# Ledger of designs, part 15: VHH binders against Transcription initiation factor IIB (tfb)

Target 1, 335 residues: Transcription initiation factor IIB (tfb), of Methanocaldococcus jannaschii (q58192)
Amino acid sequence: SVDYNEPIIIKENGEIKVVKIGELIDKIIENSENIRREGILEIAKCKGIEVIAFNSNYKFKFMPVSEVSRHPVSEMFEIVVEGNKKVRVTRSHSVFTIRDNEVVPIRVDELKVGDILVLAKELPNIEEDIEIDKKFSKILGYIIAEGYYDDKKIVLSYDYNEKEFINETIDYFKSLNSDITIYSKDLNIQIEVKNKKIINLLKKLRVKNKRIPSIIFKSPYEIKKSFIDGIFNGKDAKVFVSKELAEDVIFLLLQIKENATINKKSINDIEVYEVRRITNIYTNRKLEKLINSDFIFLKIKEINKVEPTSGYAYDLTVPNAENFVAGFGGFVLHN
Below, E stands for the ipSAE of ESMFold2; O stands for the ipSAE of OpenDDE; V2 stands for 0.75 times the mean of E and O plus 0.25 times the DockQ between their complexes.

## First folded at step 4 (VHH)

Design b02 (framework vhh_gefurulimab; at its last look DockQ between E and O 0.01; V2 from the best seeds 0.00; counts 0 for: pae E 18.3 > 2, placed apart)
Fold by ESMFold2, look of step 8:
Structure b02 (fold): chain B 335 residues (1-335), chain A 119 residues (1-119)
Amino acid sequence: as target 1 above (335 residues)
Amino acid sequence: EVQLVESGGGLVKPGGSLRLSCAASGFTFSEYAAAWFRQAPGKEREFVSAITRGGSTTYADSVKGRFTISRDNAKNSLYLQMNSLRAEDTAVYYCAADEYYWGDEYDYWGQGTLVTVSS
């Protein structure tokens, strides 16, 4: 079972989003007309939700969840692997390792530092035919990461030497017949855009929540990549104050076949997360099935006993697959 | 004045079929995405299906393979063909339209048509 705050990407009613597994499961159990109890375990049937699980070809797909469960716990174990990816799980829960050229489950209480775990190298790239273009997606990423808007205007700030991106922004909003005002001071360029349709769109996408909208998770590869370029402002790394946004970004990077390292820092007593993009993580395991898999193989750096966030641990049932992807960095978890 | 008017609801037995229609007026329907939502007694309104202005379709997993959304822009109409109906499909079905099919807030809504699946 996993901790309340562990992120999981789901598909629900055509929307793709990253949620806290505990928040999801608590809502399902609390809204259920009946729940089954097996000792301390509370179980509810689940319909209309898919999670990411691997199939017999070691490829990730969205797969249906049949049941959800929770139970009280007094301890959790935080597993930290290469790249500082991490997940909090119970001692009896199983993760995946490689044994005799096969991906097999292994219990958390059997793990040692240095053991190899299976994580996601990439996730399903769901692409729907949508009316969004690369320029808007890039600007949307920038707005979500660092932008501002209200009922009247959108404000974007650039360093003066970002001339190409500044021109792209101006040209894009001009093509939409927008009122544009440009301010310059010192090394800063501010672009104010008045366009009621775009502001209404930002409201519908819930951009003030500072989360990746479902439409981006469902967009074509080039749109996803352009959105990421906007988030990172053309740089290799980005510091996020929101853990939730950093988690969203990790899952989106996996959809475009990129990976990242995570560095947790404390700045002025505020916990922040530096995500650094990387495009080449390799392993020395060369089996054809594993080489062509959606998996990456990372060594355990730490296993630490920690307190549960909510006093509960949470789990999902994915029939036939008996696994799902969750955690900060995309861990493959058994069940 | 924008109007969306659903029709075609009724009582059907499990395994049966119904075709819902939504007539749009007061705006250029072809420039809008359109969707069906439903609300069962005591439940939150939930997404059923959507179709973009270009004809691309999306379905809730609970209805995939059984329901088919379509549109006729010449008639300003949206349709939902519902096959292999089950008791769990019982709900008030709503037609909705918006310039963007993304998200869960639509500008225009119909008043709904009741579908009851019962033996």
Scores: ipSAE 0.000, ipTM 0.226, lowest interface PAE 17.2, mean pLDDT 85
Fold by ESMFold2-Fast, scan of step 4:
Order: sequence, then C-alpha cells, then structure tokens
Structure b02 (fold): chain B 335 residues (1-335), chain A 119 residues (1-119)
Amino acid sequence: as target 1 above (335 residues)
Amino acid sequence: EVQLVESGGGLVKPGGSLRLSCAASGFTFSEYAAAWFRQAPGKEREFVSAITRGGSTTYADSVKGRFTISRDNAKNSLYLQMNSLRAEDTAVYYCAADEYYWGDEYDYWGQGTLVTVSS
C-alpha cells in the first residue's frame, strides 16, 4: 500500500492529470454507496478511472481500476533511488526488481540499499488532435513555472541574460496585437501582457493552480516538447518548482522519452524541488538491453522509516495487470 | 444566445439501438469541442464520450465498442449512436460544448434527454 501523498497519473472522463492517491481514494470511498470491509481494509468499487500499468510485453498503457482500498497504518518506508526519485510504501507492499533477467515482485521488507528497482522509462504518449500553438505552449509552460496572471494581465519575469526568450515572448504577444509593458527591476525584466482572449484561456486551463493542464498531457509530441522547453526556459537544464509541479513535470517528461533527477532544496526557508532535465540515458544500460521494455532500472540509495501522512495506506486493483505506476518518479508497484 | 438542445431519447429494449442528436445554436460550433455525459437516477453525472474540433474521439470504458460519437459542423450538430444497449445505460443524456476539451468542466450544457432501456 502507499502513502496519501504519492502522485499517480490517471485518466478520468477523458482528462489526464496527476493526483495524490490518498485524495483520490478517500473521495471514492466517501462517495461510495457500498463499502466492503475485509478486516481493517475498506474497499470500494471504482469505475471510469484508468491508471498506467504494464502488460505481458513490459509496455505501459492505461488500464481500468476495478477497486480502491485503504487501511490504517502506523509506519511507512520511504525508498529513495538514483536521481532522488522516491516513494513511501508499507512494509508488506511489493515493488518490482529484476532477478535472473526477469522482472519480479519483491516485498519492501526484503529490500536493502543497493537493490535494483523498476521505474518507468517512458509512458504512453497520448496524442489527440488538439489545436494549440507551439509558441503558446512554450509560453504557457513558462507562465506555469515562473509567471502570474490576473483578470487584466499576464506577468512574466526574466533574468537579463535570457534575452532570446524575452524577445521570443515579446514577438509572440505582439503578433497577437497584445498590449505589452516592459519594466526593469533590479536584475530582472518584467513583461506585462494584456490580452483578454489569452487570459480567458489561462482561466479555463486553471493555470493559477500551477499544475500541468490535462490538454498538455494529451497534446501532440511537438506541443508537449515546446511546453517542457517553456518550463525549463528553453536553455536551462534545471528549474525550481513546487513538489506537485515537479511530479507533473516528471510524468510529462516520461511521455516524451525524457527523464529528470529531483532534489529537495530550501530557498528563503521555502521548500522547493530542483528538477534537472535528462535527455540522455543515465541508468543501467545493460539491464535495459536485456529486456525490451518501457522500464528503467535504478539502485536504491536510502530506505527510511517515516510517519504516514494521513494515518492510512492506500491501494488500487488493476485486474488485468496486477501492477500500477505511482510515486515521485514513476515507480512500478505490485497490487 | 448560446443553446444546446438534445433529442432522440426514448424507451428501448436491451440489445437495441438509439441515436441521440444535439443541436447547437448561437455560436460557431466547428470551433468547439463537444461531449456527451449522462446521469442515472440517484447517481452523479458521468462522462460518456467526447470529440475534439479535429475529430479525435474519447470514450468511457463502459461504452467503448458500443457507442460512437460524431459531429456535423455544417448542421451544427453532435450525435451519439448507441448500440447494444443495456439496462445500465438508462439515464438522462446531456451534450456539452467548450472551446477546448477538458473533462467535465464545459462552458455550455444542454437540458438533457431521457434514455430508458427496459423490456
């Protein structure tokens, strides 16, 4: 079972989004007319939600969830692997490892530092015929990572050394006949844009929550790539974002066959996550070559006992796979 | 005035077929994504199917292979062809439209049309 805060990418009502597993399951249980109890376990039927799981060919796809469950717990274990990807799980839960060139489940209580765990290398690249401009997609990424908007304007802040992206942004909004005001402040340049149509679009996409909109997870490869370029300011290898946005970014990178390392930082006493983009392979190539799969194999760096976030542990059933992808970095978990 | 009006609902026997229509007026329908939702008695509203401006379609697992969504921009109309109907498909069906597709948060909704699947 996993902790409340573990991120999971889901498909529901045609939307693709990253949610906290505990929040999702608590809502399903709360709204269920028929809750089944098995000992301390509360189980509810689930309909209309798909999660990512692997099939017999070791390829990921969205698969339907039949049931969700929760039970009280007093302890959790945080497993940290290479790249500082991490997941919080119960002692009795199984993750996947490799043994005799086969991907097999292993219980958390049998794990030790140095063991190899299975994570997602690439996720299904869902591409719907969505009419969104590549330039807008890049700027949208930057707005979500660094920007702000209200009813009257969009505000973007840049370092003076980011002249190319500053000019690209100005040219784009000028092409839309926008009202643009540029200010210099200390070491930053601010661009304020007034364009009611674009602001209304940002409102519909719920950009103010600083999460990746569902439309991006379903967009063509080029739109996803432009969006990611915006998140990383085109040139930067790293970005500092909230935990939730970092989780979104990792799942999106996996859809375009990229990856990242993550590191928790404190800036002015505020917790942020450094996401460092990786476009090249950084893991055990030998194991990857042995199995033609969507998997990456990463070594465990730390196993720490931690407090459960909600006092509960959570699980879901994918009947045709007996596995699912969740956790910060896309761990493959047994169910 | 923006308006969506569903029609085509009725009583059908299990295994039967029914075609729902949704007429759009007051806006340029071809510039909007559209969807079908349903609500069974005493239940929450659930997603059925969606179609983007470019014609890409998405279906809820419960209706995949049985229902087909389509649009006719020249007639400002959205359709749902329902085949192999089951008792569980009994619900009020709603059409919805928005400039972009995003789950259950659509700008415009119709009044609904009742579909009853019973012997």
Scores: ipSAE 0.000, ipTM 0.196, lowest interface PAE 16.6, mean pLDDT 84
Fold by OpenDDE, look of step 8:
Structure b02 (fold): chain B 335 residues (1-335), chain A 119 residues (1-119)
Amino acid sequence: as target 1 above (335 residues)
Amino acid sequence: EVQLVESGGGLVKPGGSLRLSCAASGFTFSEYAAAWFRQAPGKEREFVSAITRGGSTTYADSVKGRFTISRDNAKNSLYLQMNSLRAEDTAVYYCAADEYYWGDEYDYWGQGTLVTVSS
């Protein structure tokens, strides 16, 4: 079972989004009219939700979830692997390792520091025809990272030295005949944009501040890439105050076959997450199947006993796969 | 009535830390950028830090790396975490709110809270 806060990418009603597994499952169970109880375990059937799971060929696909469950728990184990990817799971839960050149489940209580775990190298890249272009996607990324919008305006913040990006932003909105106001103070620049069409588009796309819109997860590769470029502002690393946004970004990166390291930092007593883009963290390739797999193989750096976030542990059933991807960094978990 | 009320000021030793709070009332704080200013004795009021509605932050060079501005819109509150305080940080600290933090004048100001850094 998995901790409440563990992020999981889901497909629901054609929309792809990253959610906390606890939120997802609590919602399902609480709204279920038919809950099965097995001891302390609460089980609900679910439909219309897909998660990412690997198949016998070690390829990730969206697969339907048939059941979800939760049970009270008093302890969790946080597994930290190379690149500082983390997941919190129960003692009896299984993750995946390599034995005899095969990916096999292993219980958390059997794990040791230094063991190899299987994580996602890449995630399914669903591409649908969407109405956003590359330029907008990049700007949208920036809005999400360093801006905000309301019914009246879009506001973006820049460092003075980011002239190229500032100009790019200005040019983009000018090309759309937007009303633009630029404010500058102490080597910072704020760009205010009034454009009803764009604002309406943002609303239509259900863009939320500091979260990646679902539409981006199903956009073409070039759009995703452009979006990421916007978020990172052309850099290889970005600091996020929002853990959720960091999680979103990591999953999106995986969709475009990029990986990342995550560094949790405290800046003036504020917790932040630095996400650094990398093409490949570590590769332990043995056999062709492993080489061609969607997996990355990382060593465990730490295993820490921690308290559950909600007092519950969560699980879901993926028929025919018996695994799913979740966690901060794309862990492959046994169901 | 629109009001900004600062709190958390006090006497601290050099190298110490202090957290200032600003409570907003009488207006929709979430729709405003917010900032901290300070005025030392015999000096002009100076910009310390600002935060947009979206959470983007800026800092004066003198406090960069030491101070952190944050906000909680649900609590209508602005915060300034001050670390590694120096004698030169001694001032009355003011919170302010405006639609934009780059304007000439902020719409709303607090009465200030005194921060004294002394050995």
Scores: ipSAE 0.085, ipTM 0.536, lowest interface PAE 2.9, mean pLDDT 88
ESMFold2 (binder alone), look of step 8: mean pLDDT 86; pTM 0.874
ESMFold2, look of step 10: ipSAE 0.000; ipTM 0.216
ESMFold2 (binder alone), look of step 10: mean pLDDT 86; pTM 0.876
OpenDDE, look of step 10: ipSAE 0.000; ipTM 0.213

Design b03 (framework vhh_gefurulimab)
Fold by ESMFold2-Fast, scan of step 4:
Order: structure tokens, then C-alpha cells, then sequence
Structure b03 (fold): chain B 335 residues (1-335), chain A 118 residues (1-118)
């Protein structure tokens, strides 16, 4: 079972989004008319939700969830692998490792620092017929990462050293005949844009939530890539104050066959997450049998006992797969 | 990359006028914000005037009302029309270009000398 806060990418009623597994499962159980109890486990049937799991060919795809469960938790462990990807799990939960050139489950309490774990190298790239302008997609990424809007204006803030993106932003909005005002104070540049049509579109996409909209997770590769370029301001690394947005970004990168490292830092006593984009496919410990798999193999750096986020630990059942992807960086977990 | 070459400097009497030109080569000038700076003998370089990609202008207080900056993107050129020249305007004048409007110019010309004397 996993901790409440573990991120999982789901498909529900045709929409793709990243959610906290505990929030998802608590809602399903609380709304269930028939909860099955097995010892300390509370189990509810699940309908209409898909999660990512690997098939017998070691390829990831969305697969339906049949049941969700939760149980009171006494202990939780955080596993940190290369690239500082991390997941919080109970001691009896199984993750996947490599043994005799096979992908096999291993219990958390049998793991040691230096062991190899299986994570996602790439995730299914869902490409629906979505009509979004590439330039808008890039600006949308930047608005979500660094901006805000109200009924009258869009406000974007930049550091002086972000010259390229400031110019691209100004050019884009000028191409739409927007009213633009630029303010400078110290080494910070603020751009205010008045464009009612764009503001109305931002409202429709609910971007005040500061999360990646479902439409982006379902868009063509070029639109996803442009959006990511907006998030990163044309750079290879970006610091996120929001852990949830950083988690969204990792899952989106995996959909476009990119990867990233994560570095948790403290800046001015605020916890932040630096995500460093790996635009070229990197792969460690390439195995002949698994060379065409969607997997990457990463070494465990730390195993730490941590406090559970809620009173429960959580699990879900994916029939025929007996696995699912979750965690900050896309860990493959056994049912 | 862009290279800037100033021209039009020379000797002029107090109260006279002079027009400086700056020719840009390499990339199209329309992508750049541009400015004029000057450096008098024994002094640090000082800002004179700037023009954005869109044509908005800024002037140093010492030249406001006397100097006019302009650009011609079709000719890849920047101009500085200097009227009512004073002895204190004597300096080497430099053309500068910035891909973005930050006031820290990335490209500089070699300068053109303007001497205002009787």
C-alpha cells in the first residue's frame, strides 16, 4: 500500500489528470454503497477509472481499476532512487526489481540501499484530435508556472535573465493585438496583458488550479512539447514551489519520451522542487531481454522511515496486470 | 549575431546640428532594441537615448528636447539627430543593440567621435 500523497495519473470519463491516490480512494470508498471489509481492509468496487500498468510485453497502457482499498497504517517508508525520484510505501508492499534478467516483485522490507528498482522510462502518449495553437500551448505553460489572471488582465513575472521568454511572450500577445504594459523593479520584469478572449479561455481550462489541464495530457506530441517548453522557459531546469505541479510535469515528460531528475531544495526557508529535464532518452542497465521495454532501472539511494500523511495506506487492483504506476517519478508497484 | 557600425561624427560648432547613423549587419535590425551611449574624455560611459522594437523612446535628461532617436528597419539603421549642440556633448558616441529590452546591451559599435568646439 502507498501513502495518501502519492501521485497517480488516471483516466476518468475521458479526462486525464494527476491526483493523490489517497484523495481518489477516500472519495470512492465514502461514496460506495457496498464496502467489503476483510480484517482491517476496507474494499470498494471501482468503475470508470483507468491507471497505467505494464502488460506482458513490458509496455505501459491505461488499464481499468476493479477495486480500491485502504487500511489503518502504523509504518511508512520512503524509497529514494537515482535522480531523487521517490515513493512512500508500507513495509509489506512489493515493488519490482530485476533478478536473473526477469522483472520480479520484491517486498519493501527485503530492499536494501543499492538494489535496482523498475520505474517508467516512458508512458502512453495519448494523442486525441485537439485543436490547440502551439504558441498558445507554450504561453499557457508559462501562465500556469509563473503567472496569474483576473477578469481584466494576465500577469506574467520574469527575472531579468529570462530575456528570450520575455521577448517571445511580448511578440505573441502583440500578434493578437493585445494591450501590453511592462513594469520593471530591481531585476524583476512584470508583463500585464489585456486580452478578453484569452482570459475567457484560461477560465474554461480552470488554470487557476495551477495544474496541467487534461486537454494537454491528451494533445498531440507537438502541443505537449510546446507546453513543456513554456513551463521550463526554454531552459533544461525549473524550480517549482508546487509539488503537485512538479508531479504533473514529470508525468507529462514521460508521455513525450523525456525524463527528469528531481532535487528538493530550500530557498529562503521555502521547500521547492527543481526538476531537470532530460530531453535525450537516457537508459541505465539496458538488458537484452528488456531493451524494447518502457522501463528504466534505477538504484536505491535511501530507504527512510517516515510518518504517514493520513490515518490510512492505500492500494488498488488492476485485473490481469497486478501492477500500477505511481509515485514522484513513476514507480512500478505491485498490487 | 549582429555587428554595428557608427558614422556621421565630426567637428561642429556650439548651437550646430549633427546626425549620427548606425548600420546593423548580420541579423535584421527589427529584432533589436537599440540605444545610443556616449563617453567623454576621462568620464564613464553614459546613456543618451534608447528606442524599443516598437518605436517607444527614452532620453537622458541632459539631451531631452535636443536629441531625437529614430530607426529604419527596412534599412537596418538607427539614427540620432542632435540639435543645439553644446561643448559638454563632446564625446565618442556608441550604438548599442539588445535582443530584449533590459538596458544591458549585448552588441556595441566601435564608436564615432563628436567634437563640439568653437
Amino acid sequence: as target 1 above (335 residues)
Amino acid sequence: EVQLVESGGGLVKPGGSLRLSCAASGRTFSYYAAAWFRQAPGKEREFVSAITRGGSTTYADSVKGRFTISRDNAKNSLYLQMNSLRAEDTAVYYCAADEYYWGEYDYWGQGTLVTVSS
Scores: ipSAE 0.000, ipTM 0.098, lowest interface PAE 20.3, mean pLDDT 83

Design b04 (framework vhh_gefurulimab; at its last look DockQ between E and O 0.01; V2 from the best seeds 0.00; counts 0 for: pae E 19.1 > 2, placed apart)
Fold by ESMFold2-Fast, scan of step 4:
Structure b04 (fold): chain B 335 residues (1-335), chain A 117 residues (1-117)
Amino acid sequence: as target 1 above (335 residues)
Amino acid sequence: EVQLVESGGGLVKPGGSLRLSCAASGFTFSDYAAAWFRQAPGKEREFVSAITRGGSITYADSVKGRFTISRDNAKNSLYLQMNSLRAEDTAVYYCAADEYYWEFDYWGQGTLVTVSS
């Protein structure tokens, strides 16, 4: 079982989004007309929700969830692997490791620092027939990472040395007949855009939540890539974002066969997460090449006892797979 | 239209040399980051070498000291000089370019390099 706060990417009613597993499961159980109890487990049927799981040839795909469950818990363990990817799990839960060149389950209480765990290297790249402008996708990423909007305007802030992206942004909004005001102070540039149609689109996409919209997770590769470039301010190798946005970004990167490292930071007494793109994902490690899978194999750096976020630990049942992807960085978990 | 056309691939013996060329149309290489990638049969595509918009050069460890990337602004072409070729260098070599080093939205069709006796 996993902690309440563990991120999971789901498909529900045609939408793709990253949610907290505990929030998802608590809602399903609390709205269920029939809850089955097996000892300390509360179990409810689940319909219309798909999660990512691997099949017999070690490839990921969205698969339907048949049941969800929760049980009381007083102890949780945080496993941190290379790149500072992490997941909080119960002692008796199984994750996946490699033994004799085979992917096999292993219980959390049998793990030691230095053991290898299985994580996602790439996730299904869902590409629906979605008509979205590549330039808008990049700017949307930047709005989510750095900007804001209200009923009257969109506000974007840049450093003077981002001349190319500033000009790209101005040209884009001018092409849409927007009212643009530029403010300059101490080498910082602020662009204020007034365009009711675009503001209404941002409202429809719920951009104020500072999360990646479903349409991006379902868009073509080029649109996803452009969006990510916007998140990373064009050419930057790293970005500082909220935990929830960092989780979204990792799952989106995995859909386009990219990856990143994660670091928790404090900037001006505010907790942020540094997401840093890694440039060698196109080159597999020896184990990855040997297995021929959608997996990456990462070494455990730390195993820490932590307090559970809620009074419960959570699980999903994926028929015929007996696994699912969750956690900050895309861990493969046995169910 | 933006287009990349590769040439120079072929059969070469171990220890030999080969020079790949990539001709660009619709843009100038000096304004773009450019790179060479390769893909061996049954393997993933791997990075070989890149030159950034600013002229900084990077090589994969497997080719450092043996391969040299360069561009010719007058001919609007990117080159990969390959020396001391090994059997493991056998692959389809791809030219890639884009405004940003990590983007590479423009790709050529590839040119086959076979290193065999």
Scores: ipSAE 0.000, ipTM 0.097, lowest interface PAE 21.2, mean pLDDT 83
Fold by ESMFold2, look of step 8:
Structure b04 (fold): chain B 335 residues (1-335), chain A 117 residues (1-117)
Amino acid sequence: as target 1 above (335 residues)
Amino acid sequence: EVQLVESGGGLVKPGGSLRLSCAASGFTFSDYAAAWFRQAPGKEREFVSAITRGGSITYADSVKGRFTISRDNAKNSLYLQMNSLRAEDTAVYYCAADEYYWEFDYWGQGTLVTVSS
């Protein structure tokens, strides 16, 4: 079972998004007509939701969820692996490891520091035709990462050295007949854009929530890549104040076959997350059956006892596959 | 001023067919993505199918191979051909439209489809 706040990427009603597993399951259980109880477990049937799970070829796919469950819990264990990826799970929950060149389940209470865990190297890249181009998707990424807007204007801030990106942004909004005002103060350039149609679009996408919109998760590779370039402003690393946005970015990077390390820092007593992109993935062990798999193999750095977020632990059932991807960094969890 | 009006619902035996229509008025339909949703009694509204402004089509897995969406921009109309109907297809079917295929701003009032012996 996993903690309430653990991120999971889902497909629901044609939309792809990252949600907190506890929020999802609590909603399903509380809206269910018939809840089955098995001791302390509350179990509900689930329809219309898919999660990412691996198949017999060790490839990740979206697969239907048949049931969800929750139960009271007093302790959780946080597993931290290389790259500072982490997940909070119960003692009796199973994750996946490698034995004799096979992927096998192992219980959390059997794990030791230095053990190898199976995580996602890449995730399915669902590509649907969307009505958004590469130029807008790049600017949208920048707005989500750094921008501000209200009912009247969009405000974008740049370092004075970013002249090419500044010009790209101005040219784009000029092509949309926008009212543009440029301010310079010290080493900063601020661009104010007045365009009611774009502001209404940002409101529709709920950009103030600072989350990756569903249309990006289901967009073509080129759109995803352009959006990511906007988030990172063409750089290899980005600092996020929002853990949820950092989690979204990690899942999107996996869809475009990139990976990242996570560096948790404190800046002026504010917890932040530095995400650094890695476009090549290395292992130091050759695994013939697994060479073409969607897996990466990472060593456990820490196993820490922690308090549950909600007093409950959560789980879901993926028929036939009996696994799903969740957690900060894309852990493979057994159900 | 903006209206979406569904028609073509009714009572059909299992294995039968129906064709739903949606007439749009008060806006330029060709500038919008359009979709069908459905809601069975006591259930949440669920996605059925969509077609973009450019003609790209998406189906829910539960209807793929049985339902066909189409549009006629000259007539400001959206269609859903439903074949091999099953009891679980019983629902109120809604037409919806959106400029960008993200969240649908405009909805019809629905047409009832009942599949029973």
Scores: ipSAE 0.000, ipTM 0.172, lowest interface PAE 19.1, mean pLDDT 85
Fold by OpenDDE, look of step 8:
Structure b04 (fold): chain B 335 residues (1-335), chain A 117 residues (1-117)
Amino acid sequence: as target 1 above (335 residues)
Amino acid sequence: EVQLVESGGGLVKPGGSLRLSCAASGFTFSDYAAAWFRQAPGKEREFVSAITRGGSITYADSVKGRFTISRDNAKNSLYLQMNSLRAEDTAVYYCAADEYYWEFDYWGQGTLVTVSS
């Protein structure tokens, strides 16, 4: 079982989104009319939700979830691997490692620092024809990362050194005959944009601040890429105060076959997340199947006992796969 | 010397409202991103809300729709309007400033908010 806050990418009603597994499962169970109880375990059937799981060829695909469950728990274990990807799971839960050149489950209580875990190198890239272009997607990325919008305006903030992107932004909105106000103070450039059409589009797309909209996860590769470029503002690293956004970004990167490391910066236990895009592939590359797999193979750096976020542990059942991808960085977890 | 000083904390009943203030000195707050954090007893410090130099605002999910962050450049101050307060909002609230959320180099001493019936 996994902790409440563990992110999981799901497909629901044709939309792809990253959610907290605890939130998802609590909602399902609480709204279920047919809860099965096995001891302390609460189980509910579910329909219409797909998660990412790997098949016998070590390839990821979206697969349906048949059941979800939760149970009270008093402890969790946080596993930290190379790149500072993390997941919190129960002691008896299984992750995946490599033994005898095969990917096999291993219980958390059997893990040691230095062991190899299997994570996602890449995720399924769903592409649909959407009504957004590359320019907009990039701007949208920036809005989500550094800007905000309301019913009246879009506000964007820049460093004065980001001249190229500033100009790109200005040109874009000018091309749309937007009302633009630009002001500068020292090292800060601020752009205020009034464009009802764009604002309406943002609303239509259900764009939320500091979250990647679902439409992006199903957009064409080039749109995703442009969006990411906007998020990172053309850089290789970005700092996020929103863990959720960082999680979204990591999953999106995986959809475009990019990986990332996460660096935590904290003062007095307050943490921010630096996501750094990497081009390096971490793999043992022992066998062709492993080499050609959708997996990345990372060493465990730390295993820490932690308290559960909600006092519950959560699980889901993926028939015919018995695994799913979840966690901060795309861990492959057993049912 | 750079300093952030929080104020406005106190005891409030559930459903009540409170407005926190953070006064900056020794630097111009408008040149920095500003944020509120909170730490409940026995819990880890958590993010509450932030506003970028450009005015971009973000909230923790737990406070969305209830809390509002704002700043007054003329007063070199940051505010947090807290409405519909809940017991779980009880914490010491901290003001922080940083250029790009990099390390949050500047912190206040905190102000205690207690929500209790």
Scores: ipSAE 0.000, ipTM 0.189, lowest interface PAE 15.9, mean pLDDT 86
ESMFold2 (binder alone), look of step 8: mean pLDDT 85; pTM 0.859

Design b06 (framework vhh_gefurulimab)
Fold by ESMFold2-Fast, scan of step 4:
Structure b06 (fold): chain B 335 residues (1-335), chain A 119 residues (1-119)
Amino acid sequence: as target 1 above (335 residues)
Amino acid sequence: EVQLVESGGGLVKPGGSLRLSCAASGFTFSWYAAAWFRQAPGKEREFVSAITRGGSTTYADSVKGRFTISRDNAKNSLYLQMNSLRAEDTAVYYCAADEYYFGSEYDYWGQGTLVTVSS
């Protein structure tokens, strides 16, 4: 079973989003009129939710969840692999490893530092014909990462040395006949944009939540790529104060066949997450037998005993796959 | 004024078919994405199907393979062909339109048309 805070990407009623597994399952159980109890397990049927799982060809796709469950827990283990991707799981839960050139499950309590785990190299790139402007997508990414808006204006802040992106932003909003005010102070450039149509669009997308909107997870490759460029402001690395946004970004990168490393730091007693893009992924040559898979194979760096986030551990059943993808970095977990 | 008007609802037996229509006026429909939603008595409003400006479609799992959404920009109209109807499809069906597809958030909504599937 996994910890409350583990991120999972789901598809529900045509929308794709990243949620905390514990939040998802608690809501399903609490809204269920028929909760089954098997010992300490609370089990509820699940309808209309799909999660990512792999098929017999080692390719990922969305597959339906039949049941969700939770049980009381007092002990949890955090597994950290190369690139500092991590997942918190119970001792009896199984992840996937490679044995005799086959992908097989292995229990957490059998794992040792140096063992190889299976994670997602790429996720299904859902591409609906969503007609969103590529330039708007980039600006939207930057607004979510660095900007804010109110009923009167959109405010974007830049370092003076980001001249190319500053000019791109100004040109974009001018092309929409927006009222633009630019001012500089202390080597910082601020752009204030007055455009009621765009502000209303940001409200619809719930941009103040500072999460990646569903429309982006369903957009064409070029729109997703442009959005990511906005998040990263044309750079290969970005520091996130929001763990949830960093998690969203990792899942989106996997959809466009990119990967990332994560570096957790403390700045002024605030936890921050530096995500660094990897656009060219190299897999160990002794695993070339699985070159066409959607998998990447990473070594365990640390296994730490940690406190559970809630009083519960969580699980879900994907009956045709017996696996699913979750965790900060996209771990493949057995169910 | 912007207006969406649904029609084509009615009573049908299980296994039957209905075609819903939505007439758009007061705006350039071809510039908008459009969708169908439904709401059964005592239930929340749920997504049924959507179509983009370019004609790409998406469907809720419960209707996939049975319903077909389509549009006719020359007639400013949206359609929902409903086949193999089930009692669970009984609901008021709403037409919605927006510049972009935003799940359940759309700028323009119709008044709804009732579909009843019973023996």
Scores: ipSAE 0.000, ipTM 0.255, lowest interface PAE 14.4, mean pLDDT 85

